# VH-VL binders against q8k2p6: the designs that were tried, part 27

Target 1, 141 residues: q8k2p6
Amino acid sequence: KYTSVCVGREEDIRKSERMTAVVHDREVVIFYHKGEYHAMDIRCYHSGGPLHLGEIEDFNGQSCIVCPWHKYKITLATGEGLYQSINPKDPSAKPKWCSKGVKQRIHTVKVDNGNIYVTLSKEPFKCDSDYYATGEFKVIQ
Below, E stands for the ipSAE of ESMFold2; O stands for the ipSAE of OpenDDE; V2 stands for 0.75 times the mean of E and O plus 0.25 times the DockQ between their complexes.

## First folded at step 13 (VH-VL; framework fv_bebtelovimab)

Design N3 (at its last look DockQ between E and O 0.33; V2 from the best seeds 0.00; counts 0 for: pae O 2.1 > 2)
Fold by ESMFold2, look of step 13:
Structure N3 (fold): chain C 141 residues (1-141), chain A 124 residues (1-124), chain B 109 residues (1-109)
Amino acid sequence: as target 1 above (141 residues)
Amino acid sequence: QITLKESGPTLVKPTQTLTLTCTFSGFSLSTSGVGVGWLRQPPGKALEWLALIYWDNDKRYSPSLKSRLTISKDTSKNQVVLKMTNIDPVDTATYYCAHKTWPGFYITYYFDYWGQGTLVTVSS
Amino acid sequence: QSALTQPASVSGSPGQSITISCTATSSDVGGYNYVSWYQQHPGKAPKLMIFEVSKRPSGISNRFSGSKSGNTASLTISGLQAEDEADYYCSSYAGSDYVFGGGTKLTVL
């Protein structure tokens, strides 16, 4: 279960800047962004939205994948959910960026001899994206 | 219906440049994820990949033959052209063009639709 | 010399199951999760039968199945029929090259 799986060639993901794969029956998305590879569960932790169809944007100096369903922001580096907190007593005040902590499970990516390998995270903590990571869920296209 | 058809000379002389045209329908080579490849099969022998061109004009060549190959496309005419220089009798083969796609972001490494092939014989 | 090794021939009787092997000769064939199988009748173009080890394209009979163990992929044809007599090629992507096995001639006795 936690052995590396070859998911594709570096030359191809650099062209597409993202790809999807199945690693030991778990569907993941791999992003190539700013020269780095990031792998995570493909279905958004919130409601299972398809992260591979989202846009990557910077928020508060962090690159995030934005889920196309409800616009939840997930950091590429750590899988944290970001949001802005608005002061209800002064709505014109500048919103501040907050983190819900890690919500999306991040997996390890390695490149060897032009091949991309993914190793699934075995971190024991509860991660909300796990709920949508069974092989019984289909990616919503 | 995806269809591809190869055309070009059936008999060529050694040292000439072979030009093959793939004319296709049922897809566009401007569509993201789409590619057209060329392969060949010498009589009675195994298949060999030659070249591939993607929708964004990225070109890939067999490492052993790349010095002799040039692939190009004309998206408006639904055509892909392969040129192979310095033809030799060992290049006698049936030549195929074939379609591939990356459905969404699922990168693939196979050819799903093939032309009928065209036999090219190189005189001795 | 192919990076993918297949037996030169296999045979079986109608109704039986047969298996064709495809073994990667180098650990550099890291795309062995991309193994595809093609059927080719004499004088015809190859036809994709299996992709990504075990997936069948639409319209391909469930008598054809694929599997992998270590560096060896297998194509299994159950309920063998006369029309299955053909050459079978495995294929993968390795080192910036699409590689094909040498082919296996299936004879239906």
Scores: ipSAE 0.546, ipTM 0.829, lowest interface PAE 1.8, mean pLDDT 89
Fold by OpenDDE, look of step 13:
Structure N3 (fold): chain C 141 residues (1-141), chain A 124 residues (1-124), chain B 109 residues (1-109)
Amino acid sequence: as target 1 above (141 residues)
Amino acid sequence: QITLKESGPTLVKPTQTLTLTCTFSGFSLSTSGVGVGWLRQPPGKALEWLALIYWDNDKRYSPSLKSRLTISKDTSKNQVVLKMTNIDPVDTATYYCAHKTWPGFYITYYFDYWGQGTLVTVSS
Amino acid sequence: QSALTQPASVSGSPGQSITISCTATSSDVGGYNYVSWYQQHPGKAPKLMIFEVSKRPSGISNRFSGSKSGNTASLTISGLQAEDEADYYCSSYAGSDYVFGGGTKLTVL
């Protein structure tokens, strides 16, 4: 379940900037952004939104995928949920970017001989996105 | 709406270069995400992919046949041309051109519209 | 040596359901999310029936469905009709190649 799986050709993902795959029965999305590859669960940790259809934007110097359903921001590199916090006691203060911690499971991407390989995360901690990746979640189309 | 049609010689001699032309309508190779590929099928055998050209002139070739294949496009004429050098009787097949497109961000690996195909026989 | 293996032939009677399997035999076939199915009648061009494992193009009968389990994709045809008699090819992506199965001849008895 944790063996590396070839999911496509490097030349293709560089062209499309993203691709989807099933790795050991787990749906993932792979992004090519700013010369780097990132992989994560395809379903947003919040409500299962399709992240492969989201836009990538920079927030607080971090590239994030923005869920098309509820605009949740997830860092590509670490899978953290980002949000802006306002001090209620200082309404004149500028919002501050904060992290909810790792919410989206990130997987490993490797390139070998022009092929893209994904290895599922071995991290034992639970991610919120796991709920939507276990096969129990059904998306209503 | 989308149509493709293959044209070219139906009889070729060994060692010659085969040139096939795909003329299409209903879409443009200037459209982002669009590609046109060539495939072939020997009589009674399975399909084989040969080459693919995208809107941005990116070209892809079958690994086994790359050295013999050249694909090009004329967007203004809605045509894609495939050239195969050093033709051999083993290359006898029905040749198809086909349409490919991406529905969004992610890459796809299927052809949704095909030409009727043209049978090319290689014989001395 | 095809990266995708299909049974040479399957048969069924009108009204029955049949299933055609497509098994990845190469470790390089990683794009299993990219499995497509084509129908081909004698002397005709292939027709896309299923793409991305289970998605059906517009105009394709809902009698055709696709699924995947492990390294095997399956095309299911329900309510078999005489017109379904054809060759069926599965396809995917391996390495840098668009790969096809050997094809399955479906006979309607």
Scores: ipSAE 0.248, ipTM 0.784, lowest interface PAE 2.1, mean pLDDT 91
ESMFold2 (binder alone), look of step 13: mean pLDDT 89; pTM 0.925

Design N4 (at its last look DockQ between E and O 0.52; V2 from the best seeds 0.00; counts 0 for: pae O 2.8 > 2)
Fold by OpenDDE, look of step 13:
Structure N4 (fold): chain C 141 residues (1-141), chain A 124 residues (1-124), chain B 109 residues (1-109)
Amino acid sequence: as target 1 above (141 residues)
Amino acid sequence: QITLKESGPTLVKPTQTLTLTCTFSGFSLSTSGVGVGWLRQPPGKALEWLALIYWDNDKRYSPSLKSRLTISKDTSKNQVVLKMTNIDPVDTATYYCAHKTWPGFRISYYFDYWGQGTLVTVSS
Amino acid sequence: QSALTQPASVSGSPGQSITISCTATSSDVGGYNYVSWYQQHPGKAPKLMIFEVSNRPSGISNRFSGSKSGNTASLTISGLQAEDEADYYCSSYAGSDYVFGGGTKLTVL
């Protein structure tokens, strides 16, 4: 389902800075960071780590959630996996930030009348995080 | 374990300011995610939310009553105070204080523990 | 005119199952997944029975269950007992307000 789902009030998410929600049977995490809202699959694309427990840090000018399990860096805005690359043939070269491409599925967040709504991504491409978004990685309530 | 108790005048005259105190135990307003709210219920009528104060001193008020309400806390005394100005007979109700908390990163919109309530009658 | 509408009263005999509905009548009610239910006996404070549509707090009987369909949440009480006679309120949020239904009086015949 791709209908928009209300997940909470704006004023409350701004206070908590992050929240978890179930949207059409899919667990997501919503971040409020630097005045913007970001939503993504709650489980890290790498090994299913709980991203809602991670820290947000800036890498290469991009705000990223850092997975608490293996410290994978995921951009909040685009869901890209970031890493540093070093040219082994140039020992004097500084590490360069690179992207693995989109690895974490990002969902749409909208604010209406003080409420936060999440719409699941309709993007046809496969994200690595999709693997952990279904099955036994769902939180048992 | 968690208990709340309302105290204050039970009879108030119109135009006066009503001051109610909530004394609680079993939790602390220094704990992240914790809040204490005030609600009321006129005799034979439905519940109405009034105000809410959080651990970080963030305050929330009913939109319709915001101009008349002031909520404050004394964490060291485990007390929350509600003041309502320009009281009117229509404000006659049982007033409750209640506990609220966020379990983890899940925002909650319910009150899980309530005081016994105190009836406040407004009469000239 | 409440954001949440409940029937004024429901009744049932001991052992029966009854359902109380709570319908969001205002477009401002955004928290349909955050519906809570409170039980209130005469002269007593409200007691949380259900939160987030279908979750029971510790100590609440499994005779109480919650569900939703569309804009209507429902509280179901199975195996009705005399002690269940009380007022029941649904609650959620609308905008910056915590909202309550008008309440439903449950009579056990």
Scores: ipSAE 0.355, ipTM 0.813, lowest interface PAE 1.4, mean pLDDT 92
Fold by ESMFold2, look of step 13:
Structure N4 (fold): chain C 141 residues (1-141), chain A 124 residues (1-124), chain B 109 residues (1-109)
Amino acid sequence: as target 1 above (141 residues)
Amino acid sequence: QITLKESGPTLVKPTQTLTLTCTFSGFSLSTSGVGVGWLRQPPGKALEWLALIYWDNDKRYSPSLKSRLTISKDTSKNQVVLKMTNIDPVDTATYYCAHKTWPGFRISYYFDYWGQGTLVTVSS
Amino acid sequence: QSALTQPASVSGSPGQSITISCTATSSDVGGYNYVSWYQQHPGKAPKLMIFEVSNRPSGISNRFSGSKSGNTASLTISGLQAEDEADYYCSSYAGSDYVFGGGTKLTVL
């Protein structure tokens, strides 16, 4: 369901600058970074790695969560996978940052009277992180 | 195995300062997400939260009692101390310390393990 | 009074199911998803039975279940047993305070 869910208080998330929650049976992570809240699926789109245990780093001016398993870089703002490309026709050119597009589903965070609310994205397209967020994947056997 | 035990005086006179010590084992208060709280229960009455201290020394107090309470910790001794000033007969209660944690950064608002409690009687 | 209201007592016979209610009386009870339930036998410390509305800690019988509807949380005990006779407290988080209901005495007849 896509109604807002209160997941905690600002005073608590600001201690660790991150928290995890279950919102309508979906596991999410919420990051507090540079004064903003960002919510996304907790398991990395690539292999299901635990994003809440990763480090936040800047790449080309964009803040990213880096998955601790395979070091995939996911933008906090949009859920895009970032990578560097090399121009094969000009190997001396500097590598450029590129996006694989949206790979990690982003959810909405709102703050009201010190309470943090999360609303799950209902965007109709299938997002790669959905595979690890479904009840079917979470059950092993 | 997580255990907590309260200690302190059993009989206290009005206006004195009550000092209670929680000694615990099975966890460390240096572990991220861990906290120890104090609660009380007057005879035959409901539970009441008093104070909480987190691993990072962040301290929280019941809004109605905050002016009378101080909480502190000694991580090396596995102890948390509560002081309550200006004791009054209405403060007669069983006092409990209790553990909480944020497993995997899942912020919690409950206490999962409790000490057996210590009865403090305020008389005279 | 208390921000969480419980009936003073409930009773049931062995084998029956009973439900204890916990109703928030203030809109500042933060996102009623933080309701927990504690069982307390005479002379004993409280024991956590349910957290975050419906989750059971390890070692808690599946006869205990929790739910909510609107501003009311419920603890249900199925297959009532004599050992279930105790006081039951709901708890939540409101503003910057941990709040408890007044307690419900469960009598097993």
Scores: ipSAE 0.610, ipTM 0.844, lowest interface PAE 1.3, mean pLDDT 90
ESMFold2 (binder alone), look of step 13: mean pLDDT 89; pTM 0.927
ESMFold2, look of step 14: ipSAE 0.569; ipTM 0.823
ESMFold2 (binder alone), look of step 14: mean pLDDT 89; pTM 0.927
OpenDDE, look of step 14: ipSAE 0.131; ipTM 0.754

Design N5 (at its last look DockQ between E and O 0.69; V2 from the best seeds 0.00; counts 0 for: pae E 4.0 > 2)
Fold by ESMFold2, look of step 13:
Structure N5 (fold): chain C 141 residues (1-141), chain A 124 residues (1-124), chain B 109 residues (1-109)
Amino acid sequence: as target 1 above (141 residues)
Amino acid sequence: QITLKESGPTLVKPTQTLTLTCTFSGFSLSTSGVGVGWLRQPPGKALEWLALIYWDNDKRYSPSLKSRLTISKDTSKNQVVLKMTNIDPVDTATYYCAHKTWPGWIVSYYFDYWGQGTLVTVSS
Amino acid sequence: QSALTQPASVSGSPGQSITISCTATSSDVGGYNYVSWYQQHPGKAPKLMIFEVSNRPSGISNRFSGSKSGNTASLTISGLQAEDEADYYCSSYAGSDYVFGGGTKLTVL
């Protein structure tokens, strides 16, 4: 039962399209993209790379943050890791976009009177990004 | 490197409009993410924020003083101007202008470089 | 408005560590994510020492560190030196306003 934390003003993030915050000792990044707010753990699930420094790109019709370290693609909406699979029986075929499932913990964003609030998400119980959320693995209770 | 300097009258009468000018160097207010703010400090008291203008001419004002404040910029002169109407003795303070930016294009809420300040005394 | 509460004064001996607290009385203070600390010597402009809770600007000694827990941010100065004697202000952003604490006078004994 996490209390929402004010992280800033809507008028500012709509210009910068991102901001960072610590919510109950957990670092998060908040993106404003295509009219929607998305919050997630700031450290990439793969190796802890700084997602707030990455680029947002579309892959297979899904907006993703691309980690600047190893170019891992994380969907803004769900925190899923996307990758391309090559058909080994037909290397000339177009690669297929696949999901590794949810890897990056997504948090809830609410706007109230121009203030941006973030509420940490307890779902899923375990998420790969938890490992880098602090100095050691931390499951949100 | 980055420098800011406040200028304006040092003595004003109640009810007058105070006009303060911030002249700066080492940065451009046309640079995305850059802003210049005004703050004040009454003698022996805490700092108080007044106003802020961003590179894109977006203007922010202290909620308690908004009706009395107007901030503007003159990019060609590297200047930011603050006007405060209906001056009262409680407005006696040292006035500072200060630089801010959004490092890496990430929103921030602090002022990194400050002018030396100018004392404005309101006579009673 | 005491949206940010600081002790009026703190003191310490040279070489010791001291901590200055900054406690929010309003939830609008962003969970202290944007807490900054400014040092001000008499007659001088404020100087930014810490921003965003724990980050040091270039050129600021690592003797200055920042942290937070719950609704309280802290500035810690280790290895106290005579030149650290000054007023210290915490600041944050709340409700379209940049809010400052009342200030803490640090005395180096």
Scores: ipSAE 0.330, ipTM 0.774, lowest interface PAE 4.0, mean pLDDT 89
Fold by OpenDDE, look of step 13:
Structure N5 (fold): chain C 141 residues (1-141), chain A 124 residues (1-124), chain B 109 residues (1-109)
Amino acid sequence: as target 1 above (141 residues)
Amino acid sequence: QITLKESGPTLVKPTQTLTLTCTFSGFSLSTSGVGVGWLRQPPGKALEWLALIYWDNDKRYSPSLKSRLTISKDTSKNQVVLKMTNIDPVDTATYYCAHKTWPGWIVSYYFDYWGQGTLVTVSS
Amino acid sequence: QSALTQPASVSGSPGQSITISCTATSSDVGGYNYVSWYQQHPGKAPKLMIFEVSNRPSGISNRFSGSKSGNTASLTISGLQAEDEADYYCSSYAGSDYVFGGGTKLTVL
């Protein structure tokens, strides 16, 4: 379950900027962004939205995938859910970016001999995205 | 709507260079994500991928045949050309050109439209 | 030697369901979810029937379905018809190569 799996060609993902894969029965999305590779569960931690169809934007200096369903922002590097908060008692205050913590499970990407390899996370902590990555969850379109 | 057609010699002598042309319609090789590949099939045998060229002139070759293959495109003519050097009787096969694309930023590894193929026989 | 292994032949009677397997023989096969299936009638070009394990292109009969389990992908043809008699090839990606299985000849009895 934690062995590295080849999922595609590096030269291809550099062109497309993203690909999807099934790694040990787990669906993942791999992004190529700003010269780096990132992998995470394909289903958004919030409601199972397809993250491979989202747009990547920078928030608070961090590149994030934006879920197409509810516009949830997830950092590519760490899988954190980002949001803006305002102090209701200080109307003059500007919104501040905050983190909900790690919500989306991030997987490891390695490049070897022009091929992309994904290794599933071994982190023992539970991520919210695990709910949609396992079991009999199906997206109804 | 999408069509591809292979053309070129049907008989080639050993050691010569085989040049095949793929003429297509229904799509443009200037469109992002679009690619045109060449495949072949020896009589009674399985399919084999040869080469692929993308809209941005990125070229891919079969690892085993790379040294013998050159693929090029003329976008204005909707043509892709494949050249194979040092032809041998073992290269006798039906040669196909085929279309592929990457919809929605997602890498794909299949060919969705194929030409009818052209049989090339290598004989002295 | 092929990275993908298929049975040489399968057969079935009209109306039956048959399954063709495609097994990755090497760990170098990276296109685990990139399995495609092609149908080829004698003297004709291959036709894409299934892509990415289980997706049907437009115009392909719903009698054709794809699945996978472990290192084996499967093409299932339900309600077998005479016109289904053909060679079937699975395909994927391995290393730097678009790989194909050896093909399976389907005979409709």
Scores: ipSAE 0.041, ipTM 0.696, lowest interface PAE 3.4, mean pLDDT 90
ESMFold2 (binder alone), look of step 13: mean pLDDT 89; pTM 0.925

Design N6 (at its last look DockQ between E and O 0.35; V2 from the best seeds 0.00; counts 0 for: pae O 3.8 > 2)
Fold by OpenDDE, look of step 13:
Structure N6 (fold): chain C 141 residues (1-141), chain A 124 residues (1-124), chain B 109 residues (1-109)
Amino acid sequence: as target 1 above (141 residues)
Amino acid sequence: QITLKESGPTLVKPTQTLTLTCTFSGFSLSTSGVGVGWLRQPPGKALEWLALIYWDNDKRYSPSLKSRLTISKDTSKNQVVLKMTNIDPVDTATYYCAHKTFPGWKITYYFDYWGQGTLVTVSS
Amino acid sequence: QSALTQPASVSGSPGQSITISCTATSSDVGGYNYVSWYQQHPGKAPKLMIFEVSNRPSGISNRFSGSKSGNTASLTISGLQAEDEADYYCSSYAGSDYVFGGGTKLTVL
């Protein structure tokens, strides 16, 4: 379950900038962004939205995938859910970016001899995205 | 709508260079995401991928045959050319060119339209 | 030696359902979601029947369906017809190569 799996060629993902794969029965999305590779569960931790269809944007200096369903922002590097908070008692204050903590499970991507390998996370903590990554979750379009 | 047609010699002598041309219609190699590949099939045997060229002139080759293959394109003529050096009787096969595309970011690994193929026989 | 293994032949009677398997024999096969199926009649070019495990191109009969389980992809043909008699190839991606199975000859009895 935790062995590395080849999911494609490096030059191909650089061209497409993203790809999806099944690694040990777990669906993942791999992003190539700003010269780096990121992998995470394909289903958004919030409601199972398809993250591979989202747009990548920078928030608070962090590259995030934006879920197409509810616009949840997830950092590519750490899987954190980002949100803006405002002080209701200080209407003049600017919104501040905050983190909900790690919500989306991040997996390891390695490049070897022109091939992309994904290794599923071994982190023992439970991520919210685990709920949608296990079992037969089906998205109704 | 999409059509491809292979052309070139049908008989080649060993050690020579095989040059095949794919002429296509219904699409353009100037379109982002479009690619044209070459495949072959020896008589009674399985398919084998040879090479692929994309709209941006990115070229891919079979690992086992890379040293012998050169693929190029002429977008204005809707043509893709494959050259294979040091040809051998083992290279006798039906050669196909085929269309490939991926929408947007989604990489694909299939060919959706194929030419009719051209049989190339290598004999002394 | 092929990264993808298929049975050499399968057979069925008209109206029956048959299944052709395609098993990845190497861990280097990264195209778990990239499995495609081609139909090839004698003397004809391959025709794409299924892509990405279970998707049918436009114009392909719904009698053709694809699935996967573990390292094995399957092509199922329901309501077998005489015209279905052909060679069938599975394909995927392994290493730096577009790989194909050895092909399966389907005979309609």
Scores: ipSAE 0.027, ipTM 0.699, lowest interface PAE 3.8, mean pLDDT 90
Fold by ESMFold2, look of step 13:
Structure N6 (fold): chain C 141 residues (1-141), chain A 124 residues (1-124), chain B 109 residues (1-109)
Amino acid sequence: as target 1 above (141 residues)
Amino acid sequence: QITLKESGPTLVKPTQTLTLTCTFSGFSLSTSGVGVGWLRQPPGKALEWLALIYWDNDKRYSPSLKSRLTISKDTSKNQVVLKMTNIDPVDTATYYCAHKTFPGWKITYYFDYWGQGTLVTVSS
Amino acid sequence: QSALTQPASVSGSPGQSITISCTATSSDVGGYNYVSWYQQHPGKAPKLMIFEVSNRPSGISNRFSGSKSGNTASLTISGLQAEDEADYYCSSYAGSDYVFGGGTKLTVL
């Protein structure tokens, strides 16, 4: 399941700047943003929300997909969950951006002769988004 | 119910410009993800794609024929027009227009509804 | 010539199952989800029978099924009937082009 799969043409994904695809029975979303392609599990690690329907925004200098359900912020480059923390000992201090670590599985995207290929990631061995990549959450139609 | 119908001349002379009109119903080219394509089939030969126009005016052309083709649409009249310049006897074929859908962010590569076709014969 | 290769003809008797193959001759042909099949009776427009390898449009008999293995897609027609006699074309994309196989004439004996 870790062989690359052709999912479409550059000229087509650039039209919408995103696309959905099934790669070895796993549903992914591919974003084209700021000249780069990013692939990840389509369902948000938190509760399975449909990331392909979210908006891309910048937080702390990083481009993130914002899940439309609970507004969780997932970095496009690394799949990290970003949040703002408040210092409990000094609530008046400026909130700061923190990372929960990698929560959304990121997949590899390569372009070859105008074709887009996705290779599923096996790293990290466990990733919270895996829960929603199986069973009844597997396919969005 | 989606229907398409091709119209235009049935006999043209070499060097003329062929103009074909696709008139359709049951859908609108204002609908996101919709396109209309043109294809042809020379007598006894395989199908060949010519051009495609999407709802947002994105236009695609067969690489081998691109210099001779122009596709355009009139959304208010439910029409798509194909022009092919410098017609030659090898262009004799049945010409079809066909509906294509590109729903949401799901990319598709097929034509689901076709017109009946119109035979265009080139020669004097 | 064509980026998709089909046998020129295939035949079968009523009630049999037959399979028509479609082999990509170039790595530029199609994503693994995008092979389609069209049926064309003489003098008629093509009709979409299968899209995205194995999906049937609404109203298409379940006697028609599609599959893909490696570089080859297959259309299988079970319970062959006289009206299945037609030309069959596979289709996909190659580069920025929509491509069609050369067609297979199915004869019902």
Scores: ipSAE 0.355, ipTM 0.777, lowest interface PAE 3.3, mean pLDDT 88
ESMFold2 (binder alone), look of step 13: mean pLDDT 89; pTM 0.927

